# VH-VL binders against q0atu2: the designs that were tried, part 288

Target 1, 119 residues: q0atu2
Amino acid sequence: MLDKKARIRTSREYRNVFEKGKRLSGRFLIIYYVENALDNNRFGFITNKKIGMAVIRNRIKRQLRAIVREYQGQVKNKHDIVLVARAGIGKSSFEGMEKDYIAIMKKAGLFARNANKID
Below, E stands for the ipSAE of ESMFold2; O stands for the ipSAE of OpenDDE; V2 stands for 0.75 times the mean of E and O plus 0.25 times the DockQ between their complexes.

## First folded at step 14 (VH-VL)

Design yc17 (framework fv_dusigitumab; at its last look DockQ between E and O 0.68; V2 from the best seeds 0.76)
Fold by OpenDDE, look of step 14:
Structure yc17 (fold): chain C 119 residues (1-119), chain A 122 residues (1-122), chain B 111 residues (1-111)
Amino acid sequence: as target 1 above (119 residues)
Amino acid sequence: QVQLVQSGAEVKKPGASVKVSCKASGYTFTSYDINWVRQATGQGLEWMGWMNPDSGDTGYAQKFQGRVTMTRNTSISTAYMELSSLRSEDTAVYYCARDVGYDSGEFYFDYWGQGTTVTVSS
Amino acid sequence: QSVLTQPPSVSAAPGQKVTISCSGSSSNIGYNYVSWYQQLPGTAPKLLIYDNNKRPSGIPDRFSGSKSGTSATLGITGLQTGDEADYYCGTWDASLSAGYVFGGGTKLTVL
């Protein structure tokens, strides 16, 4: 579970990311990211009904939180990042989701330059 | 069989623009990013940027920012790279290459086009 | 010139072993997996090694890759005349301008 301080929680916070942030799409994920005025990163997660039933959406959200938590320390600070699950993510393995996340984050330039190797 | 087939050689004058095409086949076009790499005569490989055929998202090398445009037509599985304000130093062979980043989280190019020679001369 | 540094040339006789080095930094080789490409004269590059040490289908085990720290090495054993080509290392760079970077290339001559 992500720290409360590391989560985007309000509709206003989400709107800010969508309106002012940049967008990048991967195979299974879309990320919206924008700099914040905090000393920490915040993450938001969106899983819509196109992904599947509530059980599936909750599973996907849990998996995405796990992935974000795993690589949290390697993300450049002072960013609000929203992960939007794409329709095809339900058919993806956890590893597939992880690799997609890594690829998108790298392309976004959101991983720290001096971060440890991502395996 | 994955294939990337590029358009033919181009001869341009300085200041003109060139648009190279790259038609993909043998795989789902929208599932893999297309990268463009060029190579001047007798020189090394130079990465230009990436394009996501699904979303149209792009990322360009700083050197080409403002001068390169990477696009795609998904209906014909074709990627395009347009380079404007051409100069003599843009004379090179331009390659499109498939990126497998989404599969591995690491970026490398497993399939390449045959290359397109672009000559810029007055 | 290139972000990754390779020797401009290497040479050896058939049957011998050669190594090609690729030197980078913490933001590229130190952080990401390295790939190698073979470019025969007059042809497009071909993926030779990916993920530091993995071979695509069709690449013989004479070709090997390794990575340590901020450097990578391509090894070719049982050198054949057909191995004469240019070899490039490449990887993603996590600098402020995220993107792919290549080495300067190494010309391998089979004596």
Scores: ipSAE 0.902, ipTM 0.951, lowest interface PAE 0.5, mean pLDDT 95
Fold by ESMFold2, look of step 14:
Structure yc17 (fold): chain C 119 residues (1-119), chain A 122 residues (1-122), chain B 111 residues (1-111)
Amino acid sequence: as target 1 above (119 residues)
Amino acid sequence: QVQLVQSGAEVKKPGASVKVSCKASGYTFTSYDINWVRQATGQGLEWMGWMNPDSGDTGYAQKFQGRVTMTRNTSISTAYMELSSLRSEDTAVYYCARDVGYDSGEFYFDYWGQGTTVTVSS
Amino acid sequence: QSVLTQPPSVSAAPGQKVTISCSGSSSNIGYNYVSWYQQLPGTAPKLLIYDNNKRPSGIPDRFSGSKSGTSATLGITGLQTGDEADYYCGTWDASLSAGYVFGGGTKLTVL
């Protein structure tokens, strides 16, 4: 479960990330991220209607939340991070979304340690 | 089948800039990042940065931040690396390489260009 | 001085085996998977090992890789004179200026 303190809740909070944050694209996801004044991270999720009907968009959001929750202990603290689903995300598997997330978070410098990388 | 073909050798004066091209074929150019790596004569490999050809996003090694610019032209599947304020120690072979990070969540370079020799001499 | 430390050279006779070490830190080898690259004289580097111990198609199983803690090892058995090359380890580094790092390279001589 993504704790309610770890959620971006208001339009002002989202706008701050989009206006002041950095942007980095993967194959299926775009992240926007900015340092916050908290001791914790907050996450937001956006799926627009071009991805599909509401039930499809809600499934994608649920999958992305699960990915973020799985790796949230690896994320450097004090960041607001918005995940934006790209139009092609519907053709991705859960594993494809996960690998995309890992790659863009590493390239953004937001991972301190990578979960499940030990052979 | 995947191929990265780089532009020809360059000779430059100190203080000039150089722009090396890397034309990709045999895969969807926008699906994989292009990285640039250089190697001075008799020396090891030095990573310079990555570029996402779909978005144009880049990440540069700190040593080159402010001197390097990595770009692309997606219509001709070509990546570019430009290094400015050249010095004699920039004399090296410059490689482009494809990274597979978005497929695996790990970064490594599965295909490399043939290299472009850049000589900085008075 | 490379972030990842390799011996400058190693040598062995044809048919023998050799190992090449790559020593790093918790922010690179300890955090991420390691890859190895072979550079034959006068050529571009070529991917030899990825994900610590996996071989791309076309790489014979006499090349192997392993990782323990903050160190990685490339193993080559059944040495051939065609294996004379420079070998580089590489991995992502998760430090503040996240990026890719290579070892300093190891020159393999087959005598």
Scores: ipSAE 0.659, ipTM 0.890, lowest interface PAE 1.7, mean pLDDT 91
ESMFold2 (binder alone), look of step 14: mean pLDDT 92; pTM 0.951

Design yc18 (framework fv_dusigitumab; at its last look DockQ between E and O 0.70; V2 from the best seeds 0.77)
Fold by ESMFold2, look of step 14:
Structure yc18 (fold): chain C 119 residues (1-119), chain A 122 residues (1-122), chain B 111 residues (1-111)
Amino acid sequence: as target 1 above (119 residues)
Amino acid sequence: QVQLVQSGAEVKKPGASVKVSCKASGYTFTSYDINWVRQATGQGLEWMGWMNPDSGDTGYAQKFQGRVTMTRNTSISTAYMELSSLRSEDTAVYYCARDVGYDSGEFYFDYWGQGTTVTVSS
Amino acid sequence: QSVLTQPPSVSAAPGQKVTISCSGSSSNIGYNYVSWYQQLPGTAPKLLIYDNNKRPSGIPDRFSGSKSGTSATLGITGLQTGDEADYYCGTWDTSLSAGYVFGGGTKLTVL
């Protein structure tokens, strides 16, 4: 759903965010985020086996990707952001995850309209 | 049902610190952030910051960064705001308020404490 | 000085209507939903309007809210002497290291 360029892919990339980034918890999600040297944002998604079986974890990942895609135009550029699903997220609705994401992204200072204009 | 009950009035000298408490009841304390807002006499409302009682995460208004600390004790459903290096301009009523951002994705304060008067005088 | 601009005062007779404006910018009112708070003399603020135009339970429909662009408006009809209070708009602002902002407040006098 997200463009390949907008995904965190390697364990080194994930580790960089966890080690150097800031952390902020919501009700269902934890985000880790750090500025990057790119001209775009990158997103990563982690679900723990404690959340449930693979079918549940895959459903959660798909829902989170859809949420991120819906709001990506509002995210300030040049950030690597990892969304970590908390225990109990499997009982959340899509709307509940979405509102949690909006709240934590605003509190992290990561939401503003992208200024991608070309001059 | 939701109630936020704050500690009593304080009188402090410049340079001291003050710690205001806010005891929550009627809801799951860890499910909603507590914000702190102050109001000098005859003046408007001034937002100071938010605190997530589940994680302990905070976000402070830039004006107070370095002087304010927001904490909690989840065992007694109580939030705290400590303001250090007090000045006369910190004389105000300090309010705690419940933030519903996790329910709505938008920020507003649906329940407020009664306020705590802090007077800073030489 | 406040990030959100409100008139310092408004007045009207009982039974009349008033509006209270709240002017901001694209980073606050333009981007986020607006809430309104009523502060009766000697009391804590109380939520009056949320999500631009919604009323919490117990708030009469004489109170209304709207938003257009970077401005918000609180409307009060059928004014009563008990409506004398300070009224504040509030919203999230994305430009000031992400924080909440209030208007300067409007004192409503019912004559």
Scores: ipSAE 0.671, ipTM 0.895, lowest interface PAE 1.6, mean pLDDT 91
Fold by OpenDDE, look of step 14:
Structure yc18 (fold): chain C 119 residues (1-119), chain A 122 residues (1-122), chain B 111 residues (1-111)
Amino acid sequence: as target 1 above (119 residues)
Amino acid sequence: QVQLVQSGAEVKKPGASVKVSCKASGYTFTSYDINWVRQATGQGLEWMGWMNPDSGDTGYAQKFQGRVTMTRNTSISTAYMELSSLRSEDTAVYYCARDVGYDSGEFYFDYWGQGTTVTVSS
Amino acid sequence: QSVLTQPPSVSAAPGQKVTISCSGSSSNIGYNYVSWYQQLPGTAPKLLIYDNNKRPSGIPDRFSGSKSGTSATLGITGLQTGDEADYYCGTWDTSLSAGYVFGGGTKLTVL
């Protein structure tokens, strides 16, 4: 699980990202991102009913959190980032979500190489 | 099969604009980004930018910021690249290319248009 | 000039092996997978190698790719006259100006 300090938790925090941030769409995800004044990144996750039943939405959210955790160290610091799951994500594999996330983050210029990158 | 078919050759004067089209077929147009790459005569490939046909999102190389506009018409699966304030050094073959980044998390171009020659001369 | 550096030209006789190098930095080759493109004279580029060492369908196993550190290499064995072309490496760059970058290209001449 993401640390409490690494999570966007309040409606006000989400609103700030949506109003002031940039938007970028991938195949399965939409990200909203904006610089923050903190020493760390914060992530938010949105899964709406278009994705499916609550069980599915919770699964997707869990998977997205796992992806974000895995690549957290490669994200440029001082950003609030909200991930919005698109309707088609329910048909995607975990790997598919992961690749989509990576692609979007790269296009957004939010990834930075770290020492733990193995490719 | 996947195909990208580009519009025909263009001859422009300095200061004018050119708009090149790229019609996609054989796949879901909105599922893959279209990139534009140009090549001056006898020179190497130069990446210009990407466009997401679904959202219309774009990312341009810094060199072309403010001068290039990438758009699409989803109803006809066609991408467009418009370059303004043309200069002689913009004379090149312009290619559209499909990007498979969303499938792999890595960016490469698996299908290319045939290219469009743009000549800028006074 | 190009972000990725390639030798301007290489040459060999038919049947021989050639290698084309592509050198970059930690923000591009060091972080992202490399692709190679073949461009025959007067034609559009064609994907030759992706993900450092994978071949698209239709590409013979005479073509190979490898990556180590901030450098990539294209290998061509059993060189044929039809291999005479320009070859470009490319990859994504995660620098402040995120985008795709190409090498300067290498002209392969079959002697």
Scores: ipSAE 0.906, ipTM 0.953, lowest interface PAE 0.5, mean pLDDT 95
ESMFold2 (binder alone), look of step 14: mean pLDDT 92; pTM 0.950

Design yc19 (framework fv_dusigitumab; at its last look DockQ between E and O 0.60; V2 from the best seeds 0.73)
Fold by OpenDDE, look of step 14:
Structure yc19 (fold): chain C 119 residues (1-119), chain A 122 residues (1-122), chain B 111 residues (1-111)
Amino acid sequence: as target 1 above (119 residues)
Amino acid sequence: QVQLVQSGAEVKKPGASVKVSCKASGYTFTSYDINWVRQATGQGLEWMGWMNPDSGDTGYAQKFQGRVTMTRNTSISTAYMELSSLRSEDTAVYYCARDVGYDSGEFYFDYWGQGTTVTVSS
Amino acid sequence: QSVLTQPPSVSAAPGQKVTISCSGSSSNIGYNYVSWYQQLPGTAPKLLIYDNNKRPSGIPDRFSGSKSGTSATLGITGLQTGDEADYYCGTWDSSYSAGYVFGGGTKLTVL
């Protein structure tokens, strides 16, 4: 699980990202991202009722946290990033979510820390 | 079958604008980004930018920022690329291309339009 | 000029093998998968190789791709006259100016 310091937790923190951040949409995800004044990145996750029942939403959130954790070391420093799950994400595989996340993060220019990625 | 069909050749004067269209078929238009790539006569390929047909989000190469606008009409599955303040060096064949980044997490263009020749001359 | 560097030209006789190199940096080839495109004279580019070494449907196994470090290589065996074309490598650049980048292109002449 992501450390507490690596999570966006308060409504104020989320609001700041939505108001001041940039927005990019992928197939299954929307990301809002903004630079922060910290030495670490923070992530937030939003799954609303459009995704499905609470059990499904919780599953999706768990999967997204796993993806973010896996690629955390590749994210450029000092960013607050909120992931919003789109309605279609419930039909996607874990791999599909992962690929979508990677694509969005690359388009956002947020993936660049690891120069020697193993293919 | 996936197809990208572009609009016809254009002849413009310096300072004018050109808008090239790219009609997609054979797949869900909003599921894949459209990229634009140009090629001057006898030169190599030059990436211009991407456009997400679903959201309308765009990302442009720095060279074209402020001068290029990529849009779409989802009702007719058509992408547009408008380049303003045309110069002679903008004379090139312009291609639209489908991007499969969301499927793979890696970016490459699996289908291309036939190209649109844009000639800028006084 | 181009972010990715290719030899301007290569040539070989029919039946022979040729290789085309593509060199980049850590932010592009070093971090992202490489694709190759074939462009026959007067036509639009065609995807030839994706994900470093995968072939789309319809591409014969005479075409191969590989990647090591910040460089990629396209291999063509059993060279045919119909292979005469321009070849471009491409990949995503994960710098702050994120975007796709192409090599300068390589003209393959079949002697």
Scores: ipSAE 0.905, ipTM 0.954, lowest interface PAE 0.5, mean pLDDT 95
Fold by ESMFold2, look of step 14:
Structure yc19 (fold): chain C 119 residues (1-119), chain A 122 residues (1-122), chain B 111 residues (1-111)
Amino acid sequence: as target 1 above (119 residues)
Amino acid sequence: QVQLVQSGAEVKKPGASVKVSCKASGYTFTSYDINWVRQATGQGLEWMGWMNPDSGDTGYAQKFQGRVTMTRNTSISTAYMELSSLRSEDTAVYYCARDVGYDSGEFYFDYWGQGTTVTVSS
Amino acid sequence: QSVLTQPPSVSAAPGQKVTISCSGSSSNIGYNYVSWYQQLPGTAPKLLIYDNNKRPSGIPDRFSGSKSGTSATLGITGLQTGDEADYYCGTWDSSYSAGYVFGGGTKLTVL
């Protein structure tokens, strides 16, 4: 449900984030992130088989995309960011995933407002 | 129930290092980050950094980059803060504190250790 | 020099009300929720208020918090001599060097 320009789409794009990026863990999520050469952010989502069956993994991806869309206006631009769901995420609520995302994004220094807009 | 118990007072010479321990009990140690905060005599609180005991990830305040190392031993539910190249200005009480960011999306310290006095003199 | 600015001291008589202000910026108080800590003489800080206005279990409702724009306020009513302490506001700062910040502290004297 993210715009096509805001998606990490190819295997090479994903590998660049994993190989060149920084990594930070929360309770349910791991993020990998790296600066890009674009004017915008791009997001990728990974769920592996340890999380559960395909139906469960697809539900989690949908929930994570919704969370990212809700907060994308607060993310520092020019980053490629991959969210990796941890094995225990299937037991979390939407709110639990959301709070975990907020916490790890703040600790990574990726949430900020434009200081020039506020004075 | 939740308790953070820190190691005893230390007296150090300039140029030495100090390692303060913080043993957690009454909760799942790996579920919450440990932060370190110091306070010089008669002064305010100064945040030093956070450490995720599950992953070992850290984030340090700029002032302490290159001098501070925060680690843990999950087998004994213990966090550590090591400060190197000590100077007289590092004389302070050092606290560990648990943050609840993963439950809340906001950061605050709900439980604190009793503090460890580190004196750097001579 | 503190990132968050508090008055150095406040005082009031027993039974009265006092407020303690905490001024910050858009990157800290304006963006993130504020907490307050009480530090009694010779003790570790204790959480008093979290999420701007919420009290942990065991904190009486005569302690209150609020936030407006880039500032926060701690209110204490029914002052008691046992309330003499240093009070610190704290929050996450989401600026370039993201991290936690405290106010300089406010010494409360109950006369």
Scores: ipSAE 0.632, ipTM 0.889, lowest interface PAE 1.7, mean pLDDT 91
ESMFold2 (binder alone), look of step 14: mean pLDDT 93; pTM 0.952

Design yc2 (framework fv_dusigitumab; at its last fold request DockQ between E and O 0.67; V2 from the best seeds 0.80)
Fold by OpenDDE, fold request of step 18:
Structure yc2 (fold): chain C 119 residues (1-119), chain A 122 residues (1-122), chain B 111 residues (1-111)
Amino acid sequence: as target 1 above (119 residues)
Amino acid sequence: QVQLVQSGAEVKKPGASVKVSCKASGYTFTSYDINWVRQATGQGLEWMGWMNPDSGDTGYAQKFQGRVTMTRNTSISTAYMELSSLRSEDTAVYYCARDVGYDSGEFYFDYWGQGTTVTVSS
Amino acid sequence: QSVLTQPPSVSAAPGQKVTISCSGSSSNIGYNYVHWYQQLPGTAPKLLIYDNNKRPSGIPDRFSGSKSGTSATLGITGLQTGDEADYYCGTWDSSLSAGYVFGGGTKLTVL
């Protein structure tokens, strides 16, 4: 689980990201991202009802949290990032979800090399 | 079975614009980004940018920002690359290519169009 | 000039082995997988190697790829006349200006 300081938790924080941030779409994910005034990154997660039943939404949310946590160290600092799950994500594998996240983060220029990256 | 078929050769004058098309078939057009790569005569490959056919999102190489526009018509599975303010150094073969990034998290081009020759001359 | 550096040309006799190097930086090859493209004379590029060392279907095992640090290498064994082509390495660059980058290309001549 992400540390509290690494989470977008308030409606105001989410609104700020949506209003001031950039939007980029992947296959299964949409990210909204904006620079923050902090020394750390914060992540938010949105799984709308269009994704499916609550059990599915919760599963996807857990999976996205796991993905974000795994690659957290590769994200350029001082960003608020909101992940919005797209409709097709419910049928995707965890790996597919992960690859989509990686791709979209790279396109956004938010990923940077770290010591944990193994090619 | 995957195919990218590009429009025919273009001859333009300096200052004009050119719009090259790339029609995709054999796969779900909106599931893969289209990239554009050009190659001047006797020169290497030069990446121009990517376009997400589903969202219309784009990312351009810095060199072409402000001068290139990548669009798509999803109803006919066709991607477009428009380059404006043409100059002689824009003379090149322009390729569209399918990006496998969403499948792998790594960006590479597994299918290429046949290329479109664009000649810019006074 | 190119972000990735390749030798401009290599040559060898049929049946021999050749290697083509591709040098980059920590923001591209050092962080992302390297891919290789073959361009036969007068044709569009073709994917030859992806993800450092994987071959698409139809590519013979004479072609191999490897990566170490900020450099990659394409290997071709049992060189054939039909291998005469230009070879390009490519990868994503995760710098401030994120985008794809190619090597300058290497012309392979079969003697």
Scores: ipSAE 0.915, ipTM 0.958, lowest interface PAE 0.5, mean pLDDT 95
Fold by ESMFold2, look of step 14:
Structure yc2 (fold): chain C 119 residues (1-119), chain A 122 residues (1-122), chain B 111 residues (1-111)
Amino acid sequence: as target 1 above (119 residues)
Amino acid sequence: QVQLVQSGAEVKKPGASVKVSCKASGYTFTSYDINWVRQATGQGLEWMGWMNPDSGDTGYAQKFQGRVTMTRNTSISTAYMELSSLRSEDTAVYYCARDVGYDSGEFYFDYWGQGTTVTVSS
Amino acid sequence: QSVLTQPPSVSAAPGQKVTISCSGSSSNIGYNYVHWYQQLPGTAPKLLIYDNNKRPSGIPDRFSGSKSGTSATLGITGLQTGDEADYYCGTWDSSLSAGYVFGGGTKLTVL
């Protein structure tokens, strides 16, 4: 239920983020983000067929979910955030995706001050 | 072998604009952000903003929001910083610098341009 | 304030040791790794220390860095006259005005 509350689930919710949100691009990821009316964050994940075969796309989604889960406690509340995998992400490592995510989230101002770095 | 070469010194009047160029070589230009940092005579370093050469995305320091524009031309591996409505307080050396954030998750500048002196005087 | 605080100047004799402090807040030094830049007279800054305590290739091990809480320290041993420069700490600030911040700079005089 915690996972359900922290997920962007419907097409309308995804569309709201794409239409009203801000966009920042990293090396492997693009994030779209917008303030929501909740007390919590919600995350969505997009991998399209241009990235590669289904096995590759599923691996990438699992890795991105793991990264988001690891850093979720550092994310400022009240945001809907969609991670879009870029072409070329299939050649990246888990560490490469992780560092890209950290950089983009810092640039977006979405990491909370006072949160300690996760090591 | 990484090199950032900036355009030459500029003298401007108050109210004018200046556009400084920064040509990158020795690496894949679109893989690293370019940041701009300035330094007035006898003063410290002042961060102005970042620009992603691949996407064209930018983030500006609040102090310069509305006066600064950072752009690029990827075909010639060149970044630009334009500062408008110049005042005498904008007299400074302007540096471009390469940012390793996408490799590191931490932002630091491993290579710097030689600097461009901009003088704003009546 | 999001600006990092450094002493304006430090002095020491050749061969001696000096430390340069950099004091910040939870949103900058407390959250992010600290980096140091050396600016020799009349030149552009150069990366000296990154990720709190790592040296780029070509930087001798007499330059060191550390971080504790919201403060960072640059250490220089075996001082040489060629070390006379301005030294800046820098880091990302994750506050509402997210961006990069530098310390005010420390002028090192070797006498």
Scores: ipSAE 0.798, ipTM 0.907, lowest interface PAE 0.9, mean pLDDT 91
ESMFold2 (binder alone), look of step 14: mean pLDDT 92; pTM 0.949
OpenDDE, look of step 14: ipSAE 0.899; ipTM 0.950
ESMFold2, fold request of step 18: ipSAE 0.767, 0.783, 0.663; ipTM 0.905, 0.908, 0.893
ESMFold2 (binder alone), fold request of step 18: mean pLDDT 93, 92, 92; pTM 0.950, 0.949, 0.949
OpenDDE, fold request of step 18: ipSAE 0.914, 0.914; ipTM 0.957, 0.958

